# Designs tried in a protein design chat: VHH binders against q9ybd5. Part 4

Target 1, 159 residues: q9ybd5
Amino acid sequence: MEGEGLLVRKIRSGVVIDHIPPGRAFTMLKALGLLPPRGYRWRIAVVINAESSKLGRKDILKIEGYKPRQRDLEVLGIIAPGATFNVIEDYKVVEKVKLKLPEESQGVLRCPNPTCITRKEREKAVSKMVLVSQDPPAYRCVYCGTTVMGDEIHDLISP

## First folded at step 13 (VHH)

Design q2
Fold by OpenDDE, look of step 13:
Structure q2 (fold): chain B 159 residues (1-159), chain A 119 residues (1-119)
Amino acid sequence: as target 1 above (159 residues)
Amino acid sequence: EVQLVESGGGVVQPGGSLRLSCAASGFWFSEYAMSWVRQAPGKGPEWVSSIYSSSGRTMYADSVKGRFTISRDNSKNTLYLQMNSLRPEDTALYYCAKDFYSWEKHDRSSQGTLVTVSS
């Protein structure tokens, strides 16, 4: 699980995300809350613009010691649908998940409309976005109808 | 620690212009959407404008559309708000905020910059 021409050691345990579209590795780190300084709790390898037979170029993310949460798959699926999420134990892949766009996102994607009911603290309404397009990706707020598409969706991911 | 420092406020006459700046530190600025909000005395915070990190697309409150322009310089970790055709109702303490949402929690990480529009 190494990029062409770049050598990164295998991790004993943690997560390897492969076939990330170029440029989205750091977006993933942000979404996972692993950008500096918080990220220093883990050993993280970021490979950007590695050669890929499938994609031409790809990013790779290795996070040693990281234990994924259920939410992580949703978040990462939003950022990089089609990427491969690998769980590593004892230097072996023990689980592979192909990331995908969730059909519905509750509490993860927040509506960018400041007048939306989900943006009113007093209402205690939880954000709910539904997938309305695969390509390009687009999500629509079920409350106010606001639709966001493309990479802008990434900015809606709640920490 | 996230730090946001606003500047550029002042006293201007109606129809005047000001440019606000927000110096950001303590986080990866280029990876976050940013917002401007304002708070007039005795009123709650009001969203003014936001800018996406991914696309740079901008959003504005109806009250400022056509008059205000939000922009960012990632190389300087700075957010800007160009305010033209200022009106007395624009008088407020202006704050910058990380992402689209954080300002709702009354983030006291910044002191804001005062804009006063008066004859």
Scores: ipSAE 0.807, ipTM 0.902, lowest interface PAE 0.5, mean pLDDT 92
Fold by ESMFold2, fold request of step 17:
Structure q2 (fold): chain B 159 residues (1-159), chain A 119 residues (1-119)
Amino acid sequence: as target 1 above (159 residues)
Amino acid sequence: EVQLVESGGGVVQPGGSLRLSCAASGFWFSEYAMSWVRQAPGKGPEWVSSIYSSSGRTMYADSVKGRFTISRDNSKNTLYLQMNSLRPEDTALYYCAKDFYSWEKHDRSSQGTLVTVSS
C-alpha cells in the first residue's frame, strides 16, 4: 500500500470525533461553542466527506488541546449518534465513547415553545425532552407535548 | 460582532399590510433558528414568531396566526415578517433575535423597526 497516508495528522492531546455522519461537523462545532471566532483558541481540523468503511462517507473533527466536558457527550450524542468520541493523551486514545441519543434530556434540550411552562422564569420547571423515535430522531416535551425531529433538534441546544 | 438591522416599519391603517426585514451579519445565519419579537409601549417583550434553521418549519403566537408569515432567505442572510390584516394591538417596536431563546434575556441588541397601526 504505497503512498497511503492520513488526511489529518495525529494530535498529541485533545479530542477526535470520528464516524460523524456526513454534514454534521460544523453543527457539532456550533454546539460546543467552537465556531469561529471563538474556536480560534484551539487548533481545529475538520474533514468533510472522508471515505469510511463503516458509513461510506463521514466527517471527522479533531480539536487539539480541548478538555472535554460531561455535557459535551450528551450534546454531541444528539447531533451525531453513532459517532466515536476519542480523548487523546500522548498520541494515544485514553477514552473512547460511542455517542448515542439519550433517552431523555433535561436542561440540555430546551423546549422551543415560548408558552411552555418551562419557559416561564417564575416557574421552577426545567425543560425535559424525551426520545420518542430513534430513526428519524424525535424528542417530545413532557410538559406541552411539542415534538421536534431530525435536524430541527439541533436548534434546541442554543440556550 | 453579531448585527441585526430591522426595516420596513411604518404607519398603516387597520387592515393594512407591512413586510419587515431583518438583515443579519457577524454570525452563521443559516445555522440558527430566528425569531421575531415585539414590544408595545409600556409592556415587556412578546414573542411573535420563530423559524427553524434547517427545516424552515415555523411557529406563531396565537394572536398573529393566519395573519403573519415568517420566512428567511439564507442566501441574503435575511429574515422576513409579512404582516397582513393589521390591528391596532399590533402596534409595537418589532425586532428580530437569534435562536428561540435569546430574546428572553432582557437586553435588546438591535434598534428594531416601529409599526404603528391607527386610523
Scores: ipSAE 0.629, ipTM 0.832, lowest interface PAE 1.1, mean pLDDT 86

Design q6
Fold by OpenDDE, look of step 13:
Structure q6 (fold): chain B 159 residues (1-159), chain A 119 residues (1-119)
Amino acid sequence: as target 1 above (159 residues)
Amino acid sequence: EVQLVESGGGVVQPGGSLRLSCAASGFWFSEYAMSWVRQAPGKGPEWVSSIYSSGGRTMYADSVKGRFTISRDNSKNTLYLQMNSLRPEDTALYYCAKDFYSWEKHDWSSQGTLVTVSS
């Protein structure tokens, strides 16, 4: 990974996300709640526009000391389907997960339609979005039918 | 700290136009959708418009469709609301809010900008 672009040291423990489409590293940080100032709790390396034999260009994200939550894989899968999520322990990859678009997102993607029942606090309805297209990605609200496509899906991710 | 500062309000006659601005700071503006909301005295907040982070998609309340236009300049960290064909019922304090959702929790700027439409 160090030879793929800028020199970044290995991390002892945490996560490394590789093969991120260019420009989406910061979107990931936002979605994970790791943009400044909160992100300063961790050691974070962001490599943008690194050389990639597979993609041409890619982003890389290293977060030392970060312990992933179950929600994180869903969120990251939405942002960068096909990227590789690596769990690092003692300077070794101990788990590797290929990120993917979830078929259904409940509570993570919120409907942008303010008149949707899921946007009414008194109704206590949890947002539920279903994948209706892989390429480009598209999700549809099961309640009101609002459909969101492409990169705009990223704006629906609740922190 | 998130800062949102609205400007551009004023007094106009029915049929007039105003352009509101919202200067944003303290967060990564270009990564967030933004919204305009308004509140008249004695009334609850009303969603007016939202725009996605890229600026490529917009949404409007039925009451303002065709008259208002939301836009943004990410290089300037500024949100705009062009208001045309203003009506007396548009009279309110207008607030800028981060993302699509925060306004529901009254999470917007404390000041707002006053728009008064009267003959």
Scores: ipSAE 0.830, ipTM 0.918, lowest interface PAE 0.5, mean pLDDT 92
Fold by ESMFold2, look of step 16:
Structure q6 (fold): chain B 159 residues (1-159), chain A 119 residues (1-119)
Amino acid sequence: as target 1 above (159 residues)
Amino acid sequence: EVQLVESGGGVVQPGGSLRLSCAASGFWFSEYAMSWVRQAPGKGPEWVSSIYSSGGRTMYADSVKGRFTISRDNSKNTLYLQMNSLRPEDTALYYCAKDFYSWEKHDWSSQGTLVTVSS
């Protein structure tokens, strides 16, 4: 614990995501569209497997200059429920949000079933996935009933 | 630059087997689901199979279920399609695609690999 919080300097503006379950930092970057080389437009600091006092281990992300979108909180809540999302302006935390599994996801989680009505161009239907279990996390498509759980859910986050 | 290179196509008789490979580079292969899709002459693209990023679960079109097996090796950035009991209707240009969704827009950067099943 002593000195882990000093690995990376404070950022002037952007986002800091703390208490990320170990091993999910790069999945979060993928979901935000920030994996290298495409992420090189921002200064990104990634701390992998840092000590978290009585909680064990965590990952940390700092993304300088990034302006979060509404869908980002939903996306990141699906990947790392329980993590802390901090918005930074002028070196100060101006918003602090505990990420959580959304009860419903419309447009963010796409149904993987290629025969689903949401996959047919003519139907104009947008994917809607509903949370059916917290632990393990599981979502079900409201249109075709396809259910996805655990780490498989992360593959459904795509533009 | 995302690059997908398919190989392993060829001419086989009905009932034969082929194994297709897709070498991936320029992106974090292990973070993405992958798909195989095919396009027969005069037809639009047809989804064949998909595999989750971990390799833990797979999906198949009804027309190939039981005959084709998708797999991946994340340490080699390679996707595979084992095709058994091939039929003339499997004749097509085969492509690999990133994720479950992108193949629908015909935005593939790959060249594909031709499979011809004929006497």
Scores: ipSAE 0.566, ipTM 0.799, lowest interface PAE 1.5, mean pLDDT 85

## First folded at step 14 (VHH)

Design r2
Fold by OpenDDE, look of step 16:
Structure r2 (fold): chain B 159 residues (1-159), chain A 119 residues (1-119)
Amino acid sequence: as target 1 above (159 residues)
Amino acid sequence: EVQLVESGGGVVQPGGSLRLSCAASGFWFSEYAMSWVRQAPGKGPEWVSSIYSSSGRTMYADSVKGRFTISRDNSKNTLYLQMNSLRPEDTALYYCAKDFYSWEKHDWSSQGTLVTVSS
């Protein structure tokens, strides 16, 4: 988190997501349900295209006062595997998690195939997709076999 | 507030063409996949087409594949549906929907646009 002080102040409590691939900060906000107007509940700093020794360029997301949900790490891992999720309390990092692609996604990634059993209300089947490739990322529906890869996976994230 | 306003519907003869538009506002349009759904008289909603946000890849129901084309213009926050070779069975109210799934809730944000195919 070097150089953050040059752009934005430290937060007392909340979350800081660092080493986000450039251009994915807003995707993250969307996935977290924090795009406007809902996002106005929190104080949010978005830094885009910051210099990064690791990535060349990176995004940074600070959400003051935000309490992470159980699904957040999975969702964020899908969007930005390798990014760092930091929990902040009293201006200190109290928890640090390296985000990763989940091997299996249940209920988070929904199958884009409208004929899939998971898309049928009567069946009450919960979406289940399995990671079938790391690079590029790819998930396959265990029910109908529909496979989605790359950034398209982001569109499958259920709200 | 999310707003979707469909337009472009009308009455056409079989074999005719129409181009529908959906003006979107109240959300970050470019970050969402978009879909077209239709509801024929006396029938439930039917998925027609979807377009991914990132790649622009498109998907179609078998009933419209080869005849309909979904597209988007992010600079205008507008979704389109080019409908060619229209058939009587295409007669329906057409709705624009955010993402792949929102239409399943049957809570339309708009009145849709009516397409009538009749000789």
Scores: ipSAE 0.836, ipTM 0.917, lowest interface PAE 0.5, mean pLDDT 92
Fold by ESMFold2, fold request of step 17:
Structure r2 (fold): chain B 159 residues (1-159), chain A 119 residues (1-119)
Amino acid sequence: as target 1 above (159 residues)
Amino acid sequence: EVQLVESGGGVVQPGGSLRLSCAASGFWFSEYAMSWVRQAPGKGPEWVSSIYSSSGRTMYADSVKGRFTISRDNSKNTLYLQMNSLRPEDTALYYCAKDFYSWEKHDWSSQGTLVTVSS
């Protein structure tokens, strides 16, 4: 992990997300529900604007003792596709996953259309958004056809 | 604790203008989309307008499009609604909401600000 010994102490167990595009670390914390004060249960280190051979600059997120939920990987992939998700045990990386845009998002990405059937509590329709572009990232609602793209997608992640 | 405090309501004549403000605290305002919602007497809540956090792109209900303008000032944690060409049908209690409004119940601790459009 670049710069780990110089910038931030290694963690014994938990997760490290590396190679985050600059400026997205706090958006990731928001989407995980870990912004203070909610995230105060874990020791969290955020490194912004570090040097990166891959990106020029990057953010890094370290969460000691955190066990990720299944939805967290989808959420992180939406915000920072291409970032590296590391599981740490006994100060060692035991698993690495390269985050990617999910092809479908059900129940995680909401449709922004206020008249969409998925916005109607009574109908019990769960949002389903399908990937229609990688660059810029874009998703389309399968029910009403509304498309959202770029950083706007981040506002649509369910709390 | 999330706090949203609406202000700027009042009584105006048809065709008049008002500017509503929403002071936000207790959350990372700049990281969230924000919405205005209104509730007319005898009616359920109605979405009015939303603004994205990053892009600043705006959305409006058809009934207010062209007359209302949503805006935000992230340095002041404040959301605004400029209401022009007001009609009696705009009479309602106006609330701001964190995130995009949905049909789900919300536990917002706000009183809203009353707008009355009458002669």
Scores: ipSAE 0.429, ipTM 0.729, lowest interface PAE 2.2, mean pLDDT 84
Fold by ESMFold2, look of step 14:
Structure r2 (fold): chain B 159 residues (1-159), chain A 119 residues (1-119)
Amino acid sequence: as target 1 above (159 residues)
Amino acid sequence: EVQLVESGGGVVQPGGSLRLSCAASGFWFSEYAMSWVRQAPGKGPEWVSSIYSSSGRTMYADSVKGRFTISRDNSKNTLYLQMNSLRPEDTALYYCAKDFYSWEKHDWSSQGTLVTVSS
């Protein structure tokens, strides 16, 4: 019965992502590869449009038993910069990270241009997208110059 | 469990028009960019067009720019391709694909929809 209310209890281990801008929780699940039905391997709580002293309103994700990967911070930082990523062990926060837009992305954001050298299996070039604007967020491919901004960037994440 | 079902193909004379549809199920359609690809007889797959999930911004192969229009209806989980000013070289089996990337694998489970442009 502890925590932020009667509907969602604290988790023993896993990940809690707090202060998510409203409307982005499912995009985050997509980016982690955890939308149903694949997400049924995990106990997942999604809180939509909760009250937030920081943001006014927020979404919250709790993913029980999930062992976070380093790429998770990059992926989620692209979707919800400013949100708080918490790693939980034995009901305690053991790591707390403010998510941010990465200055560059190698292999996580893929170039959407089908003629880019990073899209050809014969070529061994790993995608590299560099941040060129914070607001709105924008990334540019270092190989072909394709630029993508705003919520479009979310379509470039490779699970 | 991803399922994509293409329809709307047929035989048409050069200069004609066709509208292709792709009914999607088994995934959260509105969360994904979508693509059209085509495969002419004896050739590998060729990217035709893509559309972003949220913005709806579109991209086209140079060979179809100005003649084809991709669109989507997220409420119906349906992707469309309006093809105008069709040419014999547009003859191909047309497939839709999830995202910008998955079409490159050649392991499509769908039948596609055949477009034949000839006089």
Scores: ipSAE 0.593, ipTM 0.816, lowest interface PAE 1.3, mean pLDDT 86
Fold by ESMFold2, fold request of step 17:
Structure r2 (fold): chain B 159 residues (1-159), chain A 119 residues (1-119)
Amino acid sequence: as target 1 above (159 residues)
Amino acid sequence: EVQLVESGGGVVQPGGSLRLSCAASGFWFSEYAMSWVRQAPGKGPEWVSSIYSSSGRTMYADSVKGRFTISRDNSKNTLYLQMNSLRPEDTALYYCAKDFYSWEKHDWSSQGTLVTVSS
């Protein structure tokens, strides 16, 4: 139980995501394309169900050497609005962002309706989903009107 | 590597039933929505049914609603399709797919399982 492997160490560069609602760390890895074995190219530390003075409980992700993409903020905001996204360089936080539900998602959040124009000819009609509720989170497709809410939204994030 | 192995197909008379299984490995099955797709002789792929990962909510093509039931067992990494009241037009090679099916973004190759509905 003792030893270096049980200590969460600082990273030199990469991304640290803190205040993740408990139970969502692996969903976030999946959405970033980093879930093992595909994510095995990256040094990833996952803390599950840690104590949090803010939330009671939380998950934490540390991804060493990862260079965040603009898409990442949208994706992670859909999964864990309110979480803290930290960019690390030289052991210091150089950027800190509070994740939020995007007001609209184009090309990232897919429509679940199999007859939607965006599902049959995706390259010609890019999906567009509009936020219609913050709590519970809900999005509606602008093309067919289909609404999704809650954790189901997480299944709809494009790979 | 992602692997999907379909089974349970066969020859059945109209009105009969079959239960298809899809054994999954090489990915975190419980984190993904899953789908069934079929391809009839001489036709392109047709989406049949999907099931969400978290909620377990299901969706069906109009042609199979009320007759087919998709389900999953995350403890066995297995997806199922119960097919009742089978019709000749259900004759097809059936495949399971990781995620929601997209005809423009095809899933991995597999053998599928053949269902033949014939007198």
Scores: ipSAE 0.447, ipTM 0.733, lowest interface PAE 2.1, mean pLDDT 84
Fold by OpenDDE, look of step 14:
Structure r2 (fold): chain B 159 residues (1-159), chain A 119 residues (1-119)
Amino acid sequence: as target 1 above (159 residues)
Amino acid sequence: EVQLVESGGGVVQPGGSLRLSCAASGFWFSEYAMSWVRQAPGKGPEWVSSIYSSSGRTMYADSVKGRFTISRDNSKNTLYLQMNSLRPEDTALYYCAKDFYSWEKHDWSSQGTLVTVSS
């Protein structure tokens, strides 16, 4: 990826997440378990509040050497639907994915209701939340009906 | 390393008030929801209250609704619990916890602060 005004160089291999809504780059790092000190396993560049023709302002996240997990796209889609997830190899984009809100989240989003059956260890029930609104985003627990909306959803992401 | 240090506990009479504080360090405090939990003698841990990271929206156990108020100051990396109209059944060791869920594993990284409500 190339862009005018970028403060950081291209990465050889890893991931680049572009068109992140401003202020959500660190939320992504948190959700991926890459906030310091854990993130020091990789080279991470965070570009905050860059100019964007599409969004006005955007964040960019580059993680060199990072190998994405299957859940990562779901997590990142929750945090920044519409952002672009790029896989980089040999300084080239080899895969591009438009992030989106998952219709269903199992195990990733946990119900914030402590009385929910999914919050009771003895029940061994896995969290399951379904998308009930796109804008603003909202997820509803299929067990207890608890609904969480907007940026609050980010707090439900299990590590 | 995540560190949470609770303070503000003490002995109060029924109907009294206390304000607990939790000093957080070792993590990006403002990015996490926070919770208060308590453990009474001979009982398991009980969720008391939680607060979201961004919205500041709060949740409470039914047993403390209308009496307790959770709040946070991100500039000070501090979580608070204002406890009013205290009852003997509120007697417990109070812990603060990172996010909504971490307390479930009974992995306390702190000593808690003791609240005793007695006549």
Scores: ipSAE 0.832, ipTM 0.917, lowest interface PAE 0.5, mean pLDDT 92
Fold by OpenDDE, fold request of step 17:
Structure r2 (fold): chain B 159 residues (1-159), chain A 119 residues (1-119)
Amino acid sequence: as target 1 above (159 residues)
Amino acid sequence: EVQLVESGGGVVQPGGSLRLSCAASGFWFSEYAMSWVRQAPGKGPEWVSSIYSSSGRTMYADSVKGRFTISRDNSKNTLYLQMNSLRPEDTALYYCAKDFYSWEKHDWSSQGTLVTVSS
């Protein structure tokens, strides 16, 4: 989190996501349902191409006053495995989580195959996709076998 | 507010061609996958085609594969569907949809554009 104060101030409470690969901050906002105009409920700072000793360049996302949902860590882990999720209270980091790819995603990642049983309303089957590759990331539907990899996975995140 | 406005429909003979357009507004178009779906009279909605946001990779229903082409212009916030070798069974109202899944709710933001293929 060093150097971020050069562009934006510290937040009193909320969430700070650090060490985001460049270009994925807005993808995160999309996945969280915080792109405009919905995002205007919160004070949001997006820092792109910040200097990073670890990554060369990185994005930073600050959401002041945001209350994380249970699915948020999974969604963010899918988008940016290795990034750091920080919970802020009284200008201090009170919780720190290293984001990671989930081994299994139920209900969050949806199968893009429209003929999949999970896409049929009458079947009431919940989407279930399993991690089959770490790098590049890849998930496979346990029902129909459809596999999606790389940044295309981001389009599978249910709103 | 999300707005999708379809256009380009019309009446054509079998074997003819049409190009549909979908003008999108009210959301970050370039960040979303997009889809075309259609609904024939008396039938349920049918998925036609989709395009990924990141890669631009395309997917098609078997019934239209090789005949239809989905594309997008992010600079114009517009989705397209080139329809060649049209058949009578392609007759339907065509709808543009945000992402891969939103059309399943049958919550159309527009009236669609009518394509009629008839001799």
Scores: ipSAE 0.852, ipTM 0.934, lowest interface PAE 0.5, mean pLDDT 92

Design r2
Fold by OpenDDE, fold request of step 17:
Structure r2 (fold): chain B 159 residues (1-159), chain A 119 residues (1-119)
Amino acid sequence: as target 1 above (159 residues)
Amino acid sequence: EVQLVESGGGVVQPGGSLRLSCAASGFWFSEYAMSWVRQAPGKGPEWVSSIYSSSGRTMYADSVKGRFTISRDNSKNTLYLQMNSLRPEDTALYYCAKDFYSWEKHDWSSQGTLVTVSS
């Protein structure tokens, strides 16, 4: 982590996500299923509009005691590509991952087109969306061709 | 607990209008896309409309496009469906749903609101 002043104390164990674009911390919590009241299972600190030399302003998310799932990196990468995902143990960073947009998303991003084959229960087709643009981010459904870009992609994250 | 309460249904003549409301609680409403779905007598659930959380961009089924308008007021945690030029085939129980997908599970947390279009 960069030597920036912290508003909140360091956590003993859990996850710290740094360099989040402003306003996306709660989107992350939503995607992780940690918005209230479900989020009260963990101690969560949300820092908004912290000073950032790189971004000007940034959000920070700390989830004490949280153990990340395999899909979490993909989900968080979709929401905040370029952010830093840190795993904390005994007050130390034991793992550091730079989040990125996945080239393909299978099962995580769902097609918003209700007529898509992936939205039909009988077909058991798993959603598959491919990255077609980095900036702005854009994903296209490989089945029906529906394309979604920007922050709207966040609404495609499967519950 | 997620709660969705639909209202505004009633009996209307063909060509008439109704405005449905969905009061949402138990979740951060502004962070979720929302949808309207309906179930006509003897038929399965049908998607009607959806609205994105951030952009407010809307999507409609072909059967209602140009007649229905979905909107939201995040300050009131309320979803709306303005229904104009109603037709008999619009007769159904209308439900609101969290996000684009939750309605597919047929797990309705609410009783819906009945819209009857008849002469």
Scores: ipSAE 0.854, ipTM 0.935, lowest interface PAE 0.5, mean pLDDT 92
Fold by ESMFold2, look of step 16:
Structure r2 (fold): chain B 159 residues (1-159), chain A 119 residues (1-119)
Amino acid sequence: as target 1 above (159 residues)
Amino acid sequence: EVQLVESGGGVVQPGGSLRLSCAASGFWFSEYAMSWVRQAPGKGPEWVSSIYSSSGRTMYADSVKGRFTISRDNSKNTLYLQMNSLRPEDTALYYCAKDFYSWEKHDWSSQGTLVTVSS
């Protein structure tokens, strides 16, 4: 991996996420539902604040045996846009995806406003959050106009 | 094991003040938004206030705006609710909850703390 000083073994199969902005690796584990104790079902390596030619500094996440779900790329793109998501099989990268902020989010980002119509069980309205800024990242609820930006967005990922 | 322990409730006259605390353990407190909710006798749960994990930005129910202040201390894994200008309609069992959403399903892992506003 890019950077000096820390050795982490190759994984046989699973996922490697590289070029994570520093300080976001645990937020990614939380969003995947992989913080302890549930996360102990996988072998997980977290590299914090490694050197990066691209970013200056980065976090790296390796999860052996993890089978990614369809929503995982959206979740991770919200937390670490620009990071590289690698699927590993037999010690080889078989798929590589650059994570990006989705233009719209349904079902992953949920409006934080408890009086929004999407928060009322009887109304059946599904959350829809739309990207309104890339830098800093910002999303706006299409129903009530609530806008959330930066690291606040990470709190909106529904359980 | 996730634990949330509320304290600071009691009996107070209208116009009085109380400060509630919620001691959290068994999870990564600093990674989660937190909420206060209340349940009056014979009523369903009512959202009171929430606070973001990193920014500390706050939200309040209209019924408590200007009177209640939510805060958190991530170094102590503790959530607070300062309640001023208390009214009889604030009488309820108060709970803290993890994130913005989990309180909607009435999935309480705690005992709550009782606030009674009466003369």
Scores: ipSAE 0.604, ipTM 0.818, lowest interface PAE 1.2, mean pLDDT 86

